# VHH binders against o67189, part 7

Target 1, 350 residues: o67189
Amino acid sequence: METTIFQFQKTFFTKPPKERVFVLHGEEQYLIRTFLSKLKEKYGENYTVLWGDEISEEEFYTALSETSIFGGSKEKAVVIYNFGDFLKKLGRKKKEKERLIKVLRNVKSNYVFIVYDAKLQKQELSSEPLKSVASFGGIVVANRLSKERIKQLVLKKFKEKGINVENDALEYLLQLTGYNLMELKLEVEKLIDYASEKKILTLDEVKRVAFSVSENVNVFEFVDLLLLKDYEKALKVLDSLISFGIHPLQIMKILSSYALKLYTLKRLEEKGEDLNKAMESVGIKNNFLKMKFKSYLKANSKEDLKNLILSLQRIDAFSKLYFQDTVQLLRDFLTSRLEREVVKNTSHGG
Short names: E, the ipSAE of ESMFold2; O, the ipSAE of OpenDDE; V2, 0.75 times the mean of E and O plus 0.25 times the DockQ between their complexes.

## First folded at step 1 (VHH)

Design r6 (framework vhh_7xy4_2)
Fold by ESMFold2-Fast, scan of step 1:
Structure r6 (fold): chain B 350 residues (1-350), chain A 121 residues (1-121)
Amino acid sequence: as target 1 above (350 residues)
Amino acid sequence: QLQLVESGGGLVQPGGSLRLSCAASGFTFSDYAMAWVRQPHGKGLEYIATISSGGDSTYYSDSVKGRFTISRDNAKNTLYLQMNSLKPEDTAMYYCATEWYDSSGYYLDYKGQGTQVTVSS
């Protein structure tokens, strides 16, 4: 059989399949790990892990066929990591490969799960021993999830813990992690602990908790603070990004992209174009980003954006000759903007 | 095309030491910050350490600070993790990862099969 990790996870624990040997592979490794966690919970002491790079051939074959002694004559769940390394040390002889395939085909007392940490290509699945496994066992794929499905999974996890997360807070968390499920798991667990008593998460709380250490600061937060004219916080975030090893050119590239999109949107808005339609035309389809860009447009005049673009172009040109000074030029730019706002606010209106 | 190949794991007794290596190819290694992350069996991914692109700045999780040392050799496109005073709680599959950012947010991307570290008597 050939199936997805979602269907397999749903059915395995309610109506176990007749097949006994499975290959688990795919882009979404978090989903495979989630399945294995449930498997360990079900099998307990009868859950066995084999490492293909460490195990001997004798031990490997015995482990696949032997039933649990500690649980009586009960079936085991045998999970195999680094199977590729086992295949390499097994060698290229036809006899050894045929023996492996025969042992796998003859598994009747246990369930065997061969786990790969990446998506297998069609050529790999068409080669022995996986070609034979596909015929008598199953191939289970953990495909990359859409952004919408990832959002629903994260929301469900908070709801299961009785935590109400504001939409803006959720969208920010998803953007902060770039929809990476493994990163989301870590941040979601941290946020669940934080909100364990209060049972609510606001945008300000997610920003504070997710940004509480320098290694969690990202370029998006820097750009956000700069475009909202919070230059003091932007300077602090810039210093954190640089100390963390973020390349100055990367910061410049993201900032320039945002500035150009905003300038285009400002021009279209002044022509009387529908703002939501205009944002979609420049690739802004996400409701959170639309909200943020509306805020940026409110905070910046067309002239502000033009001056930002020209300043960034100057910094980029200069950095070709004095690369190490890019950070200093960015700091000088932000400091001059802060000083201008201070002078403006103290000299205008009293 | 981007590949990260971890090695150096194994079985070690509590209090022992191991040195992990990560061979990088398919990208300009010296331009990117690198990280070590680990995943204990049946648990979530845990961030361990990060090193800047030039190797002059490092950050560690509280669980390993003072025991682990992250380093890199940009001439060899290799990342290292020196692990001292190992504890049973350090038992995990260890992955090296590339850190990067774009307009959509933060990413931690790992490739390869990892290297298993088992700390037991």
Scores: ipSAE 0.000, ipTM 0.112, lowest interface PAE 19.5, mean pLDDT 77

Design r7 (framework vhh_etentamig_d1)
Fold by ESMFold2-Fast, scan of step 1:
Structure r7 (fold): chain B 350 residues (1-350), chain A 123 residues (1-123)
Amino acid sequence: as target 1 above (350 residues)
Amino acid sequence: EVQLLESGGGLVQPGGSLRLSCAASGFTFDDYAMSWVRQAPGKGPEWVSGISWSGGSTYYADSVKGRFTISRDNSKNTLYLQMNSLRAEDTAVYYCAKDIGEYYDSSGYFDYRGQGTLVTVSS
């Protein structure tokens, strides 16, 4: 049997297949992870994971044996990672491959899932042992979905919750996430919660809510890279954010807020305040954010933060007073910082 | 491009110890703060521990503070988690995460690559 992960996910939990061994592979790893999460929920303690790089040959065969560990008990789901590494342990001997194929063919009471973290090439699928697995089991592919299919999937999710989304709002959401299924899942769930009273999503609403999600996912990535002084990567992320329609003012707002909070924390630290207490006083209460801000404080001196604030104020003033492009001013700022580091590294450390 | 490969998980009895490793490639390891995140069966991701880019600052979830120790070796591009006094509640898949953005609210994102390493604490 050969099928897509989308069809397999839909049918497996309602009309279980007679096949017992499956290979899961493909580019849309998110869909494979989603299937495995549902599988884990269904099987609970009867969900078993085997690591092909760690497990011995004999332990592997014992775990899959219908006459031993899995025989005579409740149905189990056995998920195998790093199967390629297990195959390397078996080597190129015909007898070892024949034994493996026989063991897999004899699975009758449990389900076995061999998971690959990438799309398998045609030659790999036509070679043993996967060639035999295709004959008695199934090959399940998580192909990269077309933009049109992703659009229909998102639209269906909203429709299932009784929510109408405007065409321009939907297109904006798809472009903003770059058709990334994981990001779309998070954003769609947030928009469903937001729309619960109105049942209609407009472009303005999606822009507000999507900007909030993008601020957490993409804009904070930019801010993080900039505050850790990785200006080259910050420039690349900035270009991506602008290409996806993130407004420069939203980038400036978050960056300015972080710079001001960091500067305030430097001042409170100089006054002898406990750093954790100081962080809470400026609204940083979550342990992960405290760790991030601690990293930013270590990467930046008080003078670095003062200069960043002054540069951001200058960018704001130039965009307003002289009608200059905020994005270009941000790029110029980052390029200047990067060039300064290159000049410093050229004269220092050589 | 970014690759994170976790190892060191296994079956251990309550009160036991394990040391997890994460081999990083595809980025300048010493420029980024790193975290360990775990996901127990049927539950959402839980942040466990974080470490600054230099290793000079460490942070822990209240559930593991005093029992777990995070460390890094920037010369080897490797992150570690020493887990002591393990409990049944520590049973989870543990992921190495390159930190970008806000990870704790429902709109947060964990940039972890690879399949994680399974830790099972049972008698």
Scores: ipSAE 0.000, ipTM 0.131, lowest interface PAE 20.1, mean pLDDT 77

Design r8 (framework vhh_surovatamig_d1)
Fold by ESMFold2-Fast, scan of step 1:
Structure r8 (fold): chain B 350 residues (1-350), chain A 124 residues (1-124)
Amino acid sequence: as target 1 above (350 residues)
Amino acid sequence: EVQLVESGGGLVQPGGSLRLSCAASGFTFSEYWMSWVRQAPGKGLEWVATINQDGSEKDYVDSVKGRFTISRDNAKKSLYLQMNSLRAEDTAVYYCARDLDYYGSGSYEAFDIRGQGTLVTVSS
């Protein structure tokens, strides 16, 4: 049997399958974790975790056949991680692999879940023992959800609570979390608690609430604030990112990518190219990102973007050639920009 | 130490073909979206193509759609770009890039470029 994690999760708890051995693999690990959480809730003390790198062959086979002592026929859910390491211990021994396949085929009292932390290649699925598991058990794949599907899931969660979320607030939230379902769950729950009396979520509120308890990487917020010339808030976000272990090179690469794309868009605009088509040519296809890039283009002249690119090149050169701290150079750049902004505001007081 | 090493570039006539390769090391290659980005002499960086972790999703800039094919081999930790029907406009240094998508806006917006690139010259 081959199926998706969505179909499997929906049916397993309502109409249990005849198959007893399942391989769980895929890109969307959060969905596998969600399934296993429900499984643990259902089975309680009869939920058993095994580690393939630690368990012996005999211990594994015993765990597959053991049932609960209390009340007679209480089935167990046996979950094995690091199964690849277990297979390595069996090596190229054909008899041992044949025994493993026979033991798995004969599981009738318990459910066995072989969990992989990534999507398995077609070659792995076509090789023993997984080839045999596909014939008498099930292969369950957690494919990456489309961005549209993730957006719909988030919208449904807000609608269930009677909360209206502004479109730009929703898009910002999705980008902030990188469409990561685990992060989205945490942020959506936080926003639902915040909005419980108001029933309306604005972009400003999402920015404030999501930032105030930053447990996740928020490089996009830093880049957004910098390109919109909110240098004071950009400094705060930079400090937060560094505190959460984000490498300075990663911040620099994302910022440099944005600056170069913006400069390219200014050049294409001068040549009379349609802005939407130009944005798509540099990889900006998402409606939210198109909206943000339009804002960045409005906030920055061609000279501003040229100066930003030159400043970023200088920061990169100084960190490499003079061994200066990239984060401190970024802070110095932002502080310099903030001071320049204060001077300009003072001089316009006439 | 993260490394990306591009190869396969060279001089080719218009209408010809080239296959670029990128050898990755120092990170779990199969967990990242990968892209090809190019820079023509005196011009800015241009995104060319992107591929997801297992190769089931692929995207291309319009100018190369139908001519270029991106692929990967996770066992070999390698990324490829098959370039057919090459045009003078395709002349550029081609870079292999790891997508550092921390903001989730799509695999094109942030590129971790580590290598020297590989030069592709399309000329008679």
Scores: ipSAE 0.000, ipTM 0.118, lowest interface PAE 19.1, mean pLDDT 78

Design r9 (framework vhh_7uia_1; at its last look DockQ between E and O 0.16; V2 from the best seeds 0.00; counts 0 for: pae E 7.8 > 2, grease 26.7 > 24.2, SAP .739 > .668, placed apart)
Fold by OpenDDE, look of step 2:
Structure r9 (fold): chain B 350 residues (1-350), chain A 120 residues (1-120)
Amino acid sequence: as target 1 above (350 residues)
Amino acid sequence: QLQLVETGGGLVKPGGSLRLSCVVSGFTFSSYEMAWVRQAPGKELEWVSSISSSGDYIYYEDSVKGRFTISTDNAKNTLYLQMSSLKPEDTAVYYCARDDFWSGYPFDYWGQGTQVTVSS
């Protein structure tokens, strides 16, 4: 039986269920993220995250194995992202799926949370292995809240910050975001930051500040800020992204891609190649993106881009080899850049 | 340990009134929004009303506006829901919950619920 995330949360933290494997999916990812945050808080060191696109089959099964080599069988919470990708890796072999189902069915001590970043379709839920999981585990859905509740939440947040929002502005914001809580949270925070003083937010102001709703808009905003060397704002956006449960590796992937493209473009430009053609050659065909990339190229020297790439490689290496916190590494990187910029500005003003 | 205990539910005729209470222990209202949520048989949880820690901000679901009143007594650490003009559609288990939505803790603590039945 499918349960809502709120009902599940209520039950899970008061009377833990007998079932051990749960699928979390839904349109409202914010609610899933908040649940997971609470879960992490509860389990602390016993909170484990697996990435289906990165983990090997062997590692996956090992992680689910209850046999702790170290006798103290503390209950663990295992969260699995990108499970679909993992399934793809397993292939179409019936035996492999059966093995997976068997392993999941035999989880007795640990809790396993399979997290999807979207609402699963009926067909997906009726297909193996999720069909089986539904039989011995639980399916949890995060549905959208009522429009009225969402509206009130947003209004409350503004009011708490001493900001008055015009009704038409509020409606615009809600419509723009499609009442998506994740998007709303981001936009509301932006608007709050914009309204630093007790100000009335008008429709025009909201239109100017609010961004188009895209799943990756926030990540791109981060990348944009970083590449334009607004490190202070980048740090803030990073924190927001992380709080929303965006995986640091996704951020790194996009940032690395952009950095590499920019470096390539810079080199081509130095060789006298046409920049527009060069941009198309690296897959930048959209005029808006072209404009952005031109801005990035103006803001960054070849050396800057090289250093950025090296820094990103280091972060990746430290994350993978030494299991350091990627988020912290990114923060450190941004902080270091910010400090350098401040020093440069003080040395030239003087 | 944080506890929320609802009381005041019962059987009432249409048009009748009930007052629900939620006694909170382990934390104070001063820092949290409190909410009433209800669940009708076979239906999903439905947000009913919320009140800010200061009491300055009160919100209601459209279906209960004008009929229900949420309030708090900070001295007693008690949340109230005064229900009037009750309808059969109001039949549900009513839960009080702490809600820190924007901080990432929506409805992080719940009571056991109290049954409200509106029937002729």
Scores: ipSAE 0.400, ipTM 0.766, lowest interface PAE 1.3, mean pLDDT 86
Fold by ESMFold2-Fast, scan of step 4:
Structure r9 (fold): chain B 350 residues (1-350), chain A 120 residues (1-120)
Amino acid sequence: as target 1 above (350 residues)
Amino acid sequence: QLQLVETGGGLVKPGGSLRLSCVVSGFTFSSYEMAWVRQAPGKELEWVSSISSSGDYIYYEDSVKGRFTISTDNAKNTLYLQMSSLKPEDTAVYYCARDDFWSGYPFDYWGQGTQVTVSS
């Protein structure tokens, strides 16, 4: 079956499905996390987590079939992370995949949840073993809430606390977090505490709170500093993001997305396209983001953006091919950029 | 023993009106945001309306704005959805749900649903 996370969350806890194996994927990871939290609450000690990169093939198959010894053979909820790494471990031979599919198809005693940290493409879902899982189990998608719904949720939270948020401050907050509900929750709570007395939030205040030296720093601050070539501050923000638990691949993904959009805008500008129309074509529609992207375009030449894209591709390749520390590679990149700016400024007398 | 029980569904003609009720037991409903969510035949779940725990903040999906009114009666532990100017596209099963997005539990408790059919 194919279904949404909302439909699945509604039905699973009230009228459990006959299917026993589910793939959870999607853009809105917050909704998957909340489902798993409720699942853990229901199953307690019978909630089991498996890491596909760590577990052996035989341990994996045993974990899917065994029930809880304590409590009289009760069913388990088995949650699998890094399933792609497990598949790489199995190799490309047809018989290994057929065995995996057979084991998954024959799960009767437990519920198995294969969790992905991103939205799977049709090609991935149409390939084994997920193609077979769609047949005998379920594919559950956590589609991102609309930007309008997320904006309404944030505005409602401020209004419930009696806090008046300026429009540009709100837009900045939404862009700063990339409409990420987990980050929005943290920043909104921090801003509510800050504005508890005066009951008003300006753009400068949101910027000040978001750029604090505290551990609660977000990815957009890093991207903003890097694209404005403030590499010294970007290095400090990077360290804060990592200490806060932000995954390096998330930082790379957002930065790469912005670099590619900016490069596209440079190309369209070169062809004589209207800048406002060009920005809307790459998904930049609100006035605050348009202002920021105009600043990024002024700060970066086409060659700067090309070099940034190539550097990000190298970091991605080295982290994957050589199992190098992505954070260290990113620090090395930023340090190199700092040195280039010092040389450039010295040679030009400013 | 948390329970949400919807009533008031039925068959109505286009342009008609209907009032849905949701009786809540097992929790202090005045402490939670409440929502109405619907599912049309062959479609995904669609959020319709929400009301804050204070009753001061009310939100509607654009397609129902001006036609539907969400309200609460704290003394009766009851959530209402007053529907007017009903259209065939409003045909759906309507669910009452407890909504706590910010605490990490979007639509964490649901009723059984009540069928609304708008047809001539």
Scores: ipSAE 0.015, ipTM 0.445, lowest interface PAE 6.3, mean pLDDT 80
Fold by ESMFold2, look of step 2:
Structure r9 (fold): chain B 350 residues (1-350), chain A 120 residues (1-120)
Amino acid sequence: as target 1 above (350 residues)
Amino acid sequence: QLQLVETGGGLVKPGGSLRLSCVVSGFTFSSYEMAWVRQAPGKELEWVSSISSSGDYIYYEDSVKGRFTISTDNAKNTLYLQMSSLKPEDTAVYYCARDDFWSGYPFDYWGQGTQVTVSS
């Protein structure tokens, strides 16, 4: 069966499912972590963690064994991390994969949770052993919450503390974090501490406080430089972001979101739509973002934006399908654009 | 060990009132959003009401607005649901639930529930 983590969490702790083996994956890793934390609270000493990159095949199968000395009903929760690394060590031996599937199918008394640190693609879910797990067990996906829901959660949190946050300050914060719940929790907690006395947060204050925490990590700086076609600086900022540990998918998501919004704005302008109304229709409501998007629209033609979107889709597909390094794909893209820009700038008129 | 214990259910005639309580242990009560959910016979779980960790933000499902009141007593680690103008459609097992830091997250723990029956 396939379900969302919201639905799964609602029922697992009150009306446990008949299936015993589950794959947890998704974009919103914070939701997976909170589910596992609740699972640990429930099972206590009967909560067992296996690291697929550290254990042998013998240890793995022994840990999944249904052996009970006393014939008791002591239910356990077995959580498996780095399962992909375990599969890699198994190799392409069909017999070993068949054995693994058979062991997982025969889990009767315990629960087994196979945890991935990313969202799995259709191809990954369609390959063994996960294809079989989808049949006799379940696939649980932690999708990212809608941007509107995340905005309301953040606004509600500030209002709980009696803090008035200006709309443009809120939008700035959401864009900087990429609507990431873990990063938002850290930044919101800090901003609440900052504003505990005066109870107001302006755009300038959020820029000062949030900027000081992430001075060397700014995905929006990278996106800004790329969209303004400063590819040399964009390459340097990209290297800095990766060195600090920013996940490349976060960069891809923000850049793709901006590119799609800009392409939509170009289409609306062609149809005669007022630019300010068009910006609000794609979720750009505060003056700071409107100013930045006006600059991006000036720097990029509709064809530029179409080509950017197609390139980003290609990078995303290659990263996921071929497990290629997303950072290197981004660097190759930027390097190619820098080389073309240099040739264009130094060439004589045609 | 986290525990949530619901009490206060019972049999009541339409138009009547009940006050449900949920005594909590094993976590800091004032650090979480708390909620009431219910399950009618043969139906899925339904969210009823939520109260923010501060107590300042209260939310109700449309069908119970004006009839139900959620509240907390931090000194007693207790969540309440005052139910009035009860209808047969309110018949269900009522559970209290804890949420995480972010309001609107999936509820992460449920008590044993308390039966509310509204009979003609």
Scores: ipSAE 0.014, ipTM 0.279, lowest interface PAE 7.8, mean pLDDT 79
ESMFold2-Fast, scan of step 1: ipSAE 0.012; ipTM 0.425
ESMFold2 (binder alone), look of step 2: mean pLDDT 78; pTM 0.790

